VHH binders against Transcriptional regulatory protein CitT (citT). Designs and how they scored, part 10

Target 1, 230 residues: Transcriptional regulatory protein CitT (citT), of Halalkalibacterium halodurans (q9rc52)
Amino acid sequence: MTKLYKVLIIEDDFRVAQIQEQMVNDHPYFHVISTCRTGGEALDYLSEKAAALDLILLDVYIPDVKGLELLWAIREKFRDVDIMMVTAAKEVDTVQEALRGGIIDYLLKPVQKEVLHQRLDAYVQKRELFGERRQVSQEELDQLRQVQVRVQVGETPLPKGIDRLTLEKVVNALEEAETQGLTAMEGARLIGASRSTVRRYFEYLIHTKKAKAEVNYGDVGRPERRYFLC
Short names: E, the ipSAE of ESMFold2; O, the ipSAE of OpenDDE; V2, 0.75 times the mean of E and O plus 0.25 times the DockQ between their complexes.

## First folded at step 1 (VHH)

Design f6 (framework vhh_etentamig_d1)
Fold by ESMFold2-Fast, scan of step 1:
Structure f6 (fold): chain B 230 residues (1-230), chain A 120 residues (1-120)
Amino acid sequence: as target 1 above (230 residues)
Amino acid sequence: EVQLLESGGGLVQPGGSLRLSCAASGFTFDDYAMSWVRQAPGKGPEWVSGISGSGGSTYYADSVKGRFTISRDNSKNTLYLQMNSLRAEDTAVYYCARVKYSSGWYLDYRGQGTLVTVSS
């Protein structure tokens, strides 16, 4: 049974990292795939493995980096990885600044397993709602609320002069002609309509990108436009 | 092929209730978020409600929040919309839609719709 979400822990205290790893691994859907102690180690790891990662647990204090500089470096280069910060209570103001920078959540030290699991559960629900999207902005949530329908519809409003039943007959005639196509005269004969009427329907199908036309120069006769389904 | 088939629409009096169903086939239902969209006569489509693949998260348009409840039964590949305290302005064709998120939040398939008419 493979766990769905892969986690990187960035934490300079080995004992704290080990406790966090155990807590994460106790969740049925999450697995820690690596632990880094420095910003340099983390950036090197991400350069090779960022595509395999879903979530980073990032400590505010990492020895080789000042404050939020590691967060900003990760955001600049690895935008598709979600970040959850781990911080002491005295640093909450700094973390609130980071929330404006796009971290998904934060945890207070000492990390409590129940609280961590609640945040991980919320993360799973968010990922399921948005599928392939790793982070969701307010703009994206607003778009969900104002969703524009881009779906194929069975019934398309037709312009004046184009009748649906006649259009179906025209399409069927072109389908039966296959790669040979039809002239307006040939279509008129098959459908029982005038040449000008069938030409109007053929031109409508060209306008909607469902047909194409070519001028044929044969061995005999005048050049004629032939119409083909795309 | 992907198919979505709505049912449960009908004529109902203001203040009444209806439950809409959508039967899904042709894809792994629980991998996709689902939505209800409606279109009133002479108006464009309006997003009504959305639900995550697991059913753990639900979202509602302000116009229906507190009155409508979206749910799903993944074992039956079925999406539901429980509509309470119906108003005349809820009159519309209701469409079940599959949500795809790959380059933006959009609906990639929808059903044929089911008509809900709220009138006395």
Scores: ipSAE 0.000, ipTM 0.141, lowest interface PAE 17.4, mean pLDDT 75

Design f7 (framework vhh_etentamig_d1)
Fold by ESMFold2-Fast, scan of step 1:
Parts: C-alpha cells; sequence; structure tokens
Structure f7 (fold): chain B 230 residues (1-230), chain A 121 residues (1-121)
C-alpha cells in the first residue's frame, strides 16, 4: 500500500493551517500535499486528487459549510479517504456525529505536536496491518479498535480554581456513591482533600447542573447536606 | 456547640476595600478548613474562598481571584477575608463556614448570622 501518506488539511485559519502543516511534515511517514480554507475549495481539490490522498485533517468550523455537512459530502463521494477531525468543537453531539461519519480520530485544538504524532503513528499501524494481511485475528482487531477511537475527553474550560484531575476524582466518587450520595466530609475522606475543597467542587457541579444537593434531617445535633450526580 | 460570628461588612464604593472577620468557637479551630460563602439578593449561595487548617493552602472562586485574600490566625480562632477592587456584583451577605458539620442547610441557618457587604456608588 502507501509508504508515504499524503495529507490534505481543511482549515479556515491560515496560521493554524501552517502550524498543522509543519507538524505533519515533521513526521517521517506523512506529507501535506495541499491546504484548503473552504469546503468548496476542498471538494474541488478532492474531485481531482482524491485517488492520491490518504488522510484529511478536517475542522468543523469552515465558513461555507454548516456543522459536519462537509464530512458527509466527502463520505458520499470519496469513501476511501480517511478523515481525522482537528477542531475546537467539543460538544458531545458533534463528536458523536463525526464518529458515526467514520472518522479515524478526533483532536481538540490547540493541537500538541507530540499528540498529533502519536495519532499519526497509530494510523500507520492500522494501514500496515490491513495492507499486509487478507485476514485479521480478534486480538489484532481488539488492539486496533482501542486506537481507532481516541477522542480527547471533551476539554471544557474550567474555572481557575477547579483542577481537572481533582474534578475527575470528585465526579468518580459521586458516581460510585450512586443513590446514597456523599457529604462534603465523606468526599474529602475519599479523595484526600479538605472538606472545603470538596464542597467547592460539589458546588461547581451544581452550578453546571451536573449534580444536585439534598438536606436530610439528622439525628440530634447534626444537619447534613448530601450531593448526588445528575 | 459550633459558633461563628462574622463582622466587617458595610457600604463601600466600587473599587474600594473591606476586611471581613469571623470569630470561631466551640470546636478546635486549627484542625478544620474554613470557607467564605456569599448570597446575593435573589440568588443562591456561592462559595467564595477556602483555606486549609494550617493556612498553607488557599482556594478562590474565579469571580474573586486576584481581588480577595483569605487568611486565618489559629492563635485567635479568627478567619479573615481581605476584599479589594470591589464591584457591584460583590454585594451579598457573607458567611464563614467550617469543615466541622454541614452548614449549608436551609439557606445557611447553621453557619452564623453573616455580614452584609453593599457595593454602590
Amino acid sequence: as target 1 above (230 residues)
Amino acid sequence: EVQLLESGGGLVQPGGSLRLSCAASGFTFSSYGMSWVRQAPGKGPEWVSGISSSGGSTYYADSVKGRFTISRDNSKNTLYLQMNSLRAEDTAVYYCATDYGDYLRWGFDYRGQGTLVTVSS
């Protein structure tokens, strides 16, 4: 099959496209053959060059197309070209639609060179496996499947006082507590933080409508507030 | 019994400063983290700032970061909030809270009386 993978970048920001082109070209197995700023430009290019192309880096936010319409237009006419999303779009619905469109990967901007190269390495492994074999084993499919769907966990901007790692621990603790919920003290003991810190994370989750709180009537002398994941 | 007494609120102009105090009694103050929580008219409670039992770690809501400073004096069982560059949206009743027990019950009935901060020109 292809020993040097040819890449098309579809990205409306000229500066971002140049940075992505440099990152791709720094990989020994990949070369950018063109960059397009609009959907119309991309479809025109593909009508002439799709047979020479292996991979498209595609942004959601392209001025002359709505949502993922360009993804679906490419899939209708150019099914043999692989697509990797590189975009600021982190809405769950957008990610799910892209996955249904058969993309090989989804990267959130800003893109780190190391992360991009890891995904390109995974792409090479997939292409080599399918190019060299007529049949694959279940073990090989299981390994490759884990690589195909590597969506960066949706990075929503967090308030300066909320640490992502701590938030993850707090959410996991609430998930494990299920119907019983957690007090701030119980959460603090589970994740090794102060009660005031855990209460802050619980209140943030309530503010973002991902959690709720209920007050229960304690036995003599101790009112208690419990937090539950929505 | 846990007792918390807030003070230091008042009327201040935008851009002004106030220092709030919270006198704590009825528990081993130096063993518990402390927080400031506020409630603006017509709004729910908002956590503002927190400090570890030793005072070695401090935490702030994004809305007050860089403007407010939380501190404590364990020898005096007192919590402080230094509020600088005050804005109209900082207008609220301010409550201190401790990690000892849960005092967010029924709109802060168990946290203390609070101290009113009004920022207006």
Scores: ipSAE 0.000, ipTM 0.097, lowest interface PAE 17.6, mean pLDDT 77

Design f9 (framework vhh_etentamig_d1)
Fold by ESMFold2-Fast, scan of step 1:
Formats: sequence, structure tokens, C-alpha cells
Structure f9 (fold): chain B 230 residues (1-230), chain A 121 residues (1-121)
Amino acid sequence: as target 1 above (230 residues)
Amino acid sequence: EVQLLESGGGLVQPGGSLRLSCAASGFTFSTYWMSWVRQAPGKGPEWVSGISGSGGSTYYADSVKGRFTISRDNSKNTLYLQMNSLRAEDTAVYYCAREDYGGSLPYFDYRGQGTLVTVSS
């Protein structure tokens, strides 16, 4: 028998969230247990209640986070909760990035009750397939995997001013420095680039959570940031 | 065309070992961070391990730290995962994933078809 599924809605527009909650609750097998307006609220809620959740309806456009940052943060800590994305437009790149990040499905705004219920029905069938069977057939896994393993050339271009070969040199320099880390000046010397260029690459690595920086407050004179791989 | 092809999965008993391989083609393998990601039936993907382009930096999820070892051979365009002291909870489809630096967290722009690992007595 099918278990009753618990849903969290993350949506900054109060009226939109209320409508989505009513649509979800109209389905016989789903119940919304909370709604959150911000990424901060959602992460706080999940730290206490993730074990009680089956599914998150996640809006792409949450004000306190950028891009798919909230999706990745949830995936890092709360991997057992399934995510269905809600987006204002058919954004091919956003949808594909989210699918490879492990979302189970997506919906287009404005959400229509009939379409939502079709997706929820499919979710029930998927949970029955994986929940009832201790092992699924290789053929079934291969068919399901094709959605998430679709190859896309040029999907993730680096930002203007960041070159992949130079980025690899920057990463290699930080690896060689180990726990000692590098200042922008030290990195510039090792890579053969300007201090401003190396700082830009270091800050990019921090933005993508591949590196961290610490300020030396123990030294007299001008404090300087020291960069380390995470 | 970017391609990633996993192999080495199978049925093993608890406490056993397996070595997974991922053959990469269609890009300059040595310039990309690579990861292993697993997905147990009915659950979302769990990041397992990551390795820098040179192989000089390796990272592991707490659940596998001390038991699994990630490595790469850039001359063969191949990524490896050595899995020791396997547990029933390690049962999953294991995916080789190419990691981009895009976004706030690492973004996986390509991943393979996966290889099934079943740990059962």
C-alpha cells in the first residue's frame, strides 16, 4: 500500500504558495506540512524536519539566494528528500542543470492543478517501483537514467574573464600550497599572471565553494587574504 | 561529444571490495574535477567523492571516509573508485560525474549511465 507523502513548499509569493498548497492537499496521497518564503527559512526548517519530508516543491526564483544555489545546498545536506522544481519559464539550461542535480521533475508557472496531479501520480508510481522492490531490473534503471544522463556540450560555460586552462593552473597552485594556502601575490608569481587576475580566479573559486579565504589578523600592517582549497 | 562510461559494479558480500572505473572521452580530462555520485533506489543522489584535475586534492563524504579511495589516471582518461569494507548501505547505482566550478556549489554538467553495486549476503 502507498504511504501518505509529506510536502514542503518553498515559494516567496504568499498567494502563489497558498494556491499551490490547496492544489497539493486536493491530491488524496499528499499533504503540505509547511511553506517557506526564503532559502534561509527552508534550510532552518529542513535542519529540524527533513526526516519527516518526502517531497519539496522548490521555486527557482527565491529572493535571498542566486540561481540554483538553494537546490545545491539542499542536495549537500538533505539527500533523502526529493525535489520538484517550479519555474516561471521553460528554461532548458536551468531544467537540465537541476535534473543532473537530482531533481525528480519540474513544473511550469502558472501551475495548473491537473498538470501538478499528473506529476504527483507519476511520483507515487516511482516511489512504489523503488519502495516495493528491493532491486529494480537493469532495463528499468537504464530507462529511468536516460533523463538524467543526457549529454550537453557547452552546457556550463565559464564566466567571461575565466579561462579553463588558467583556472586549472590556479587550482594546481593551491593544491601545491596544501594547508599553507596562497596570497594573491604568491599565486601571481607561481602562475605568471597579474595579482588582479589571480585574485579574480581565487574569488571565483570561493564563489563556487571550491576554495575559502582567511584574513591574517595576527600580523601588524595591512591584513591580506590567504586562499585555500576546501 | 562528451562521454563517461562506468564499469566494475556487481554483487559483493558485506566486508568485500570493488573497484569502479570510468572511461572519459570528448574533452581534456586533466583540466576537470571529477566526482563519484551514488543513488540508492527511491532516494536522491548522494555525493561520494571528488578529485581535482591533477589528482592532488581528494575529498570524501563522511559516510565513506577511510573506506573508499578516489584516484585518476590522466594518461588513460580514467577515473577510479576503490571501495573497501563495503556495507549493505553502500548499495546504489554509482555515477561518474564531470564537475564544473559553476554556481555556489559544484555543478555536474555530465554524468554517465551508472554501474550498479549491490552489497548483500
Scores: ipSAE 0.000, ipTM 0.262, lowest interface PAE 16.8, mean pLDDT 74

Design g1 (framework vhh_gocatamig_d2)
Fold by ESMFold2-Fast, scan of step 1:
Structure g1 (fold): chain B 230 residues (1-230), chain A 123 residues (1-123)
Amino acid sequence: as target 1 above (230 residues)
Amino acid sequence: EVQLVESGGGLVQPGGSLTLSCAASGSIFSINALAWYRQAPGKKRELVAGITSGGSTVYMDSVKGRFTISRDNAKNSVYLQMNSLRAEDTAVYYCAAGPSLYELWRSGEYDYWGQGTLVTVSS
């Protein structure tokens, strides 16, 4: 097995960091590449290695920074790295504010291996479904949280505005079109939906790297976008 | 409903090559990840290689550099090019489908397996 995702742990307690590192490394797809004990050390590391990094496990309270200042500093300069915060239960309100700041998830102390692995499983599914996304919105995070309840059913969460049954109809229409592809208008006629609705589904499939689009010229030379299943 | 049809197995000498093919059908989510597993006599079934429709791949360590997994999304087919074959590669090879590579690894049993194709590496 290949370790696909590289993790940085930022945690001032070396024993806690060691336990978290072991838990992360026990997951077949994740590998801790470094641990940092201070915000200064973390920012220095990110200045050199951020491009090789997928995920940060960030303690809410690091001694050399106040509150969520380290989160904001990382988000301002290193936008492509995903952050999952580790926090005490008493700080739930602080976590909600951090979620609005763009973290992908959070863990409550003490970190439990099964809970961590559930979060990492959801992260893997997200990366594979939505491509190599390094930043996530609050709305996308809320959708991913539904996976923890539905993992036993094997369901993949869908974003707001994308209905599974309609998505399957759209995919089926693209499959039937083979290499010829479909315009949004052609798809709309086949599915019985509006052009804007089908275009939204086509763009979702492009976002998830399941489809591609090419500009094509019609009768009078007006360019049109034609979609193909990848 | 997901359907998987494997082909390409056979007898080959050590150092030889063989290409396995699997044609898949199903919803985009059910076939997002396609993988090759193998099971040798007396051994557990193991993930050999996997690929997502987006092109992410995984390989077991013993086949890295020798096997290459590829996918043709237009044909809904996955291929395993096996080079420098060894006696220990002898196994029944199975195609599997799932929503992600991790789900395929995590789940010991999958809803969607092919029937298998035998690869024998022997002189």
Scores: ipSAE 0.000, ipTM 0.240, lowest interface PAE 13.2, mean pLDDT 75

Design g2 (framework vhh_7pa5_2)
Fold by ESMFold2-Fast, scan of step 1:
Structure g2 (fold): chain B 230 residues (1-230), chain A 124 residues (1-124)
Amino acid sequence: as target 1 above (230 residues)
Amino acid sequence: QVQLVESGGGMVQPGGSLRLSCAASGFTFSSYAMSWVRRAPGKGPEWVSTISGSGGSTSYADSVKGRFTISRDNAKNTLYLQMNSLKPEDTALYYCAKDSPFELLRYLGEFDYWGQGTQVTVSS
C-alpha cells in the first residue's frame, strides 16, 4: 500500500546487507524483497523476478564477478531495473563514470540512513516524472541524443586530429552499442572510417573519461579490446 | 546538494504567454546544459528545449519551434522558458533538468535533479 518500490540488495557481507535492508525498509515507500550475496544468485533471481523489481542496491565488490561486469550484465539483460551502486571512497571515480553510463545514483560506504533516504526520495521524484512506463520511443531517444551530441560535444575544444562531426558519429555508434560495446574494427565498419582512426577517437574518449576499454577473452581464448561509454 | 525549483506556471487563454523560471543551486550552473521537459496528463515525458552551458546554442522540439524561447542567466543561476502563442496542447507540468552529454546519451531516464515542476494550463 505505502510500499510502492521493490528493492533487491546485492551485497556479500551478511551484516552489511542486514543493516542496508533495515534502512531501506524504514523508508515509507520502499521494501526489500530479497538479498543476494553473489552475482550468480542475483542473475538467477532477476531471471525470475526482474519484472517485480524497481531498484537494485549493488555493491561494487562482489566476489564471483570483477569490477563493473555484473552492472553491465544486468544492464544488458534487465534494462528496466534501476541500479544504485554502493561504493568505497576509493572507487568513487569509477562509479561516477558508470553513473553517466546508466546507473541512477551511488552511495558511499559506510551507508548512512539519512543519505540513503535522501537518495530514495530523489528516486521517487524521478519515477513519478516518468510514471510506471519504462519504455520510451526510439524517436524520443534519438532526438535527445542528437541534441546532446550537437550541443555538448560542440562546446568542448577538440585536439588536433579529432573532428567534431566524426566524434559525434563515434559517440552515437558507442551509444547504440550500449553495454555490448564496440571493437575498433566494428566501429570502423559502422562509421566508414579506418580502424586506426576509430581507435584514435575511442582512445580520446577514454582519455576524457567518457569511455572505457576492456579486454575480452572469448570462448576461443583470443583477447579482444572492446570500448564502452561511461 | 543539487536543487532545481521551477516557477511561473498558471492558467492562460489560448494565444497567451507565460514565462517559466528555474532556480538552480548546488552545482556549477554555467558548466551544464539545461533542458525543459513537460508531462501532460496521461502521457509520458516530452522534451521541449535545451540550452548549452554558455547559452550559445539552443534546440527546440518541433511542436514549440517559433513559439518558445529558452534562455539562461548564469550570474543568477536561473533558466527561463518564454512561452508565446500558447495552445491547449501545451497544457502540462513543466520541469527543468540538468544534463550532460553522457547522462542523456545512453538512456532517457538519466535526466537528474528534477524539481517539483510548475503547472501550465491553457484553456478557454
Scores: ipSAE 0.000, ipTM 0.116, lowest interface PAE 16.9, mean pLDDT 72

Design g3 (framework vhh_4orz_3)
Fold by ESMFold2-Fast, scan of step 1:
Structure g3 (fold): chain B 230 residues (1-230), chain A 122 residues (1-122)
Amino acid sequence: as target 1 above (230 residues)
Amino acid sequence: EVQLVESGGGLVQAGGSLRLFCAASGFTFSSYAMAWLRQAPGKRREWVALITSGGSTDYADSVKDRFTISRDNAKNTVSLQMNSLKPEDTAIYFCAAESPWDLYRKLGYDYWGQGTQVTVSS
């Protein structure tokens, strides 16, 4: 490619911004055109230069903006600029919100030059595929979707009502009782949650084919449902 | 080779404090959730505390407000600060690691230490 992609870095730490600028400028197809330390500086810059800009490297922790408010402000006014997060923020909620904001990638600090360059290479491939007036095939779209699924932060979104930490506790309890399994009541006692909560998590594991349930009819009383990891 | 090595256990009187350490090697520590579990003689192993790769923490009801889990990614260590210890806290304490990539396949902990003994006398 002969195109030079223009990058804006939004990063409150001068030293970190300088290192990121050097890493970006070392890539043959990318050039940093500015760095901003605050949301105000960034929005002012974008008001004049957004049309010339291809990519923003954006940190979560910017002094004059709370959380991802700057991401949403940029999306509201400057829709044609791609955003790649470069941040220390590892929380699933932050990553999920950024993905819903349409970011193209999420990188955890400290960033290695080789990792950044691989992500920039992927960005170039995407831009070449979706270049003006080019039609894409289903096979090309399928390949692109495979690349886009790769979030190096690693955690997959969970459904409503299922919390990652509670799910991990439930799985640990089942693993330790593997051959005997657990009733919802036994699971509730082990992890300190209600029976209805544990049952919800057990049923989620069954739905995802990670656990199974068996009914014990050995007693004259009510049938007992017992859960096991697969 | 993956290793988790616990240290810091010992004998302490009720109301006392201990700090446990777990040194990890052989895997990308910063990407893994780390947990402390314990097992008293003749009892089932139980979960005590968890810290995610992002730093979020959670605790079993029996230890809430008394124990604090923390991690140091630069040193590949996870620690458990145990305050206001009770005789019922007597157990072998294990650190364990869970891969974020295995959550949907092998739900549970991927790596385990050998444990460190904590004895709380009344």
Scores: ipSAE 0.000, ipTM 0.132, lowest interface PAE 12.4, mean pLDDT 78

Design g4 (framework vhh_h_nbbcii10_fgla)
Fold by ESMFold2-Fast, scan of step 1:
Structure g4 (fold): chain B 230 residues (1-230), chain A 126 residues (1-126)
Amino acid sequence: as target 1 above (230 residues)
Amino acid sequence: QVQLVESGGGLVQPGGSLRLSCAASGFTFSDYSTYALGWFRQAPGQGLEAVAAISGSGGSTYYADSVKGRFTISRDNSKNTLYLQMNSLRAEDTAVYYCAADTPLWQYLRSEYDYWGQGTLVTVSS
């Protein structure tokens, strides 16, 4: 399949980056050409490859640099590349600073494939409007701006596969066991759901920074993961 | 049934090299694999540390700062196997090394690996 728009992912968590890569590559008009885990790697990559790029997916939480500092560095040197920010929290200050940095769009973790694809579709529309070399009306610009503002200001619905009632049960179970934590199996028994379902909810809570996980090794080859509320 | 089996651990002298292998069964590697593959280690008296990871497409790799430039992660889709080439080994690389695979869910991002191997011990002697 022909990929029209070239994407760079900048994301410290390699697993998260791969999931984003797969979501992007599943869109017929987009292809990830590289992934960088640090600001240094990203700036080095851009110094050689910026002309081949259309879009960057940029995580705000990169350990070697703050994502916003990297945003400003990219904007100073590589003004022709478009940026969508991806962050685990919808903090007003972070959102406002990203907008001041001239990002195209803003996404909240956990990223839903459908939501990402809707934003990629909107991006294609924007590029096609400019590619037509027609006069872009103030109304059209306002509409594009409103979509971006709504993503940042409006309430983001829960991801597909995450039910609010079940999420409440999962949170309550972790709350009650916060000192000891819960394995996915223990959570499944308490909630009356499958292990895979409870693990899915635990992972969602980790990505929204409401939970963390630790791996216990009591015997080599028999690791046990426990989840805790933050 | 998904299973990961590590091999290649052992005793090695400082400055030496060692290659770890992780054979996967119950799922297939591909260019657009839903599996992220990685190596973790746990040194005596320390917590679990991420060492290296590679994307399903092979287009992206991760390395911990402590191993960057010395270790190389790779995959062989025809053999359904993940590798960790360890060069210039140091005493502080002594640890149990674990192979891990994550099955991404399309509706949300996750940070935890679904499947883990049994671990293989690497000892770098004085």
Scores: ipSAE 0.000, ipTM 0.166, lowest interface PAE 15.7, mean pLDDT 72

## First folded at step 2 (VHH; framework vhh_gocatamig_d2)

Design h1 (from c2 with S53R V58Y R103D; at its last look DockQ between E and O 0.01; V2 from the best seeds 0.00; counts 0 for: pae E 18.2 > 2, unsure alone 62.3 < 65, placed apart)
Fold by ESMFold2, look of step 2:
Structure h1 (fold): chain B 230 residues (1-230), chain A 119 residues (1-119)
Amino acid sequence: as target 1 above (230 residues)
Amino acid sequence: EVQLVESGGGLVQPGGSLTLSCAASGSIFSINALAWYRQAPGKKRELVAGITRGGSTYYMDSVKGRFTISRDNAKNSVYLQMNSLRAEDTAVYYCAKFGPYEDLDFDYWGQGTLVTVSS
């Protein structure tokens, strides 16, 4: 299904870092594995453990760093780790320079949990849509197995924007598609709803671990996201 | 608005090499799949090579083994190393960028750079 994403927080204030850690850890797909308080500490940590990380939450205002020097150092040395800025720095030239550095998002403090979670959800969707190369361990290969694809609807309270009757139709459509799966467009035609509506239901099922998505290139060279019951 | 600028095209002899580059400018919130397309006279554009943010690549059959696509995420740039060039590779080459959102995907194209392979 969806992997667990490992996060490093770089923030000099312990209390702020603790709040950010709690917000991240409340997300079902993310876990903070360390925090660093200085640029030197961050670079030391990355030199040893960068391969274990997926995402960095980075503040601009770090005591031993001038401007975006740390961002550029990370980009030069640890190119496989994604960076999301979480900072009070709001000057246009700072934001533009950071965006030029290939960050995935820029969040201004103070950050609400709901906003952070929406941006983390978007990060997961981007990673799944275009895929990122993953090494496969022997343990992961040994755990690979086919599971029941039928999903019962209505076993948990439904969030705002998710209707029980529509959800049942979406689940039934995925069940009938079995190993073929459905795109959001195919689901929309089957159910008689908009593509955006069907995608919202598919992504809800993924978030609740009742469905999965796979991405591949199609004939035209565009990514195709197909949805399957777990 | 995202702008794509290609460079590196020109006249080259059969068997020669060229490196195409494509630089993105403007405000970019996400890194997308990047690709090179080409259009020969009288033909539609065709996908030559593509690369995802995570480094997965695609090559059309006729260029596999001769062309290498790469990207520099920090500079928002994509490169196409073209080796062992043939007359059939003569075309205008376009850099293209795809958005990560299925129903909000907007294609961005450069102006193209001409590659001519002749003796």
Scores: ipSAE 0.000, ipTM 0.131, lowest interface PAE 18.2, mean pLDDT 74
Fold by OpenDDE, look of step 2:
Structure h1 (fold): chain B 230 residues (1-230), chain A 119 residues (1-119)
Amino acid sequence: as target 1 above (230 residues)
Amino acid sequence: EVQLVESGGGLVQPGGSLTLSCAASGSIFSINALAWYRQAPGKKRELVAGITRGGSTYYMDSVKGRFTISRDNAKNSVYLQMNSLRAEDTAVYYCAKFGPYEDLDFDYWGQGTLVTVSS
């Protein structure tokens, strides 16, 4: 677990690339070694440096590329480099084609840092597991072939009644709860707000796909929702 | 308000040991990767050790086998056990945590704790 994985970002938007680079570099196991802005640039770079790379973060929307042609070109010529899609493309056919291209993951923009890091962790775990193996079981093969699609909701202005500072506190409380989650009542206690207020924030997080809820039937009385960060 | 507070730094002899602690208050903690950085005078800040949400750890080459990073989610704390300390380990050590979401995504750093290894 001591290897530093080298990452190439293929992204035409410099600002996006910079943000992604920072996110990747903030992960202890990863380092961005280069960023390419065009398909031509990417292929030129790979022709020289592919052997040094572990992972490519690839956007579908590259100016000089039609569809997923760059993905396929990379697959044809540089088969040993893993590819994670990071893109705003939501079309089902695009996702399906990308999967056929042997991607390891598909993340929708905007990418949350924690989500990216989780996916990078998963990637590392898989690579390390198979790196030590000469033979694989069916279960291991299943793991290798597993590709996940992550859907993130874009940043939207906060609606009326949702305050950013309070939202931060609510998110903090949910994180602290880990897999145990929080009820609205528990959240209210922790944050020092009313149950109804906290519930509003929890539901907002669900709406924005940052949290989920499960119904708990174990308590006496009405079923209560328990909230978790995604 | 999110705060990271480092502690445990001090003066130690070569070959000695120290344990650094970082306590997070009012912050998201359990789902984020945590890290220790250090900065020596006149040098760039460098990653010393990292620990992911899943518990995987990273160490810079020079501290492998000597340093151990760990986390306690219940205490909202991350630790760096430093053994067999060397003069070259002298630096201000910083605890780092990152936010989970873009709209709430802040990089959090402590004020640092000084570790001096000297005979």
Scores: ipSAE 0.000, ipTM 0.205, lowest interface PAE 14.3, mean pLDDT 83
ESMFold2 (binder alone), look of step 2: mean pLDDT 76; pTM 0.770

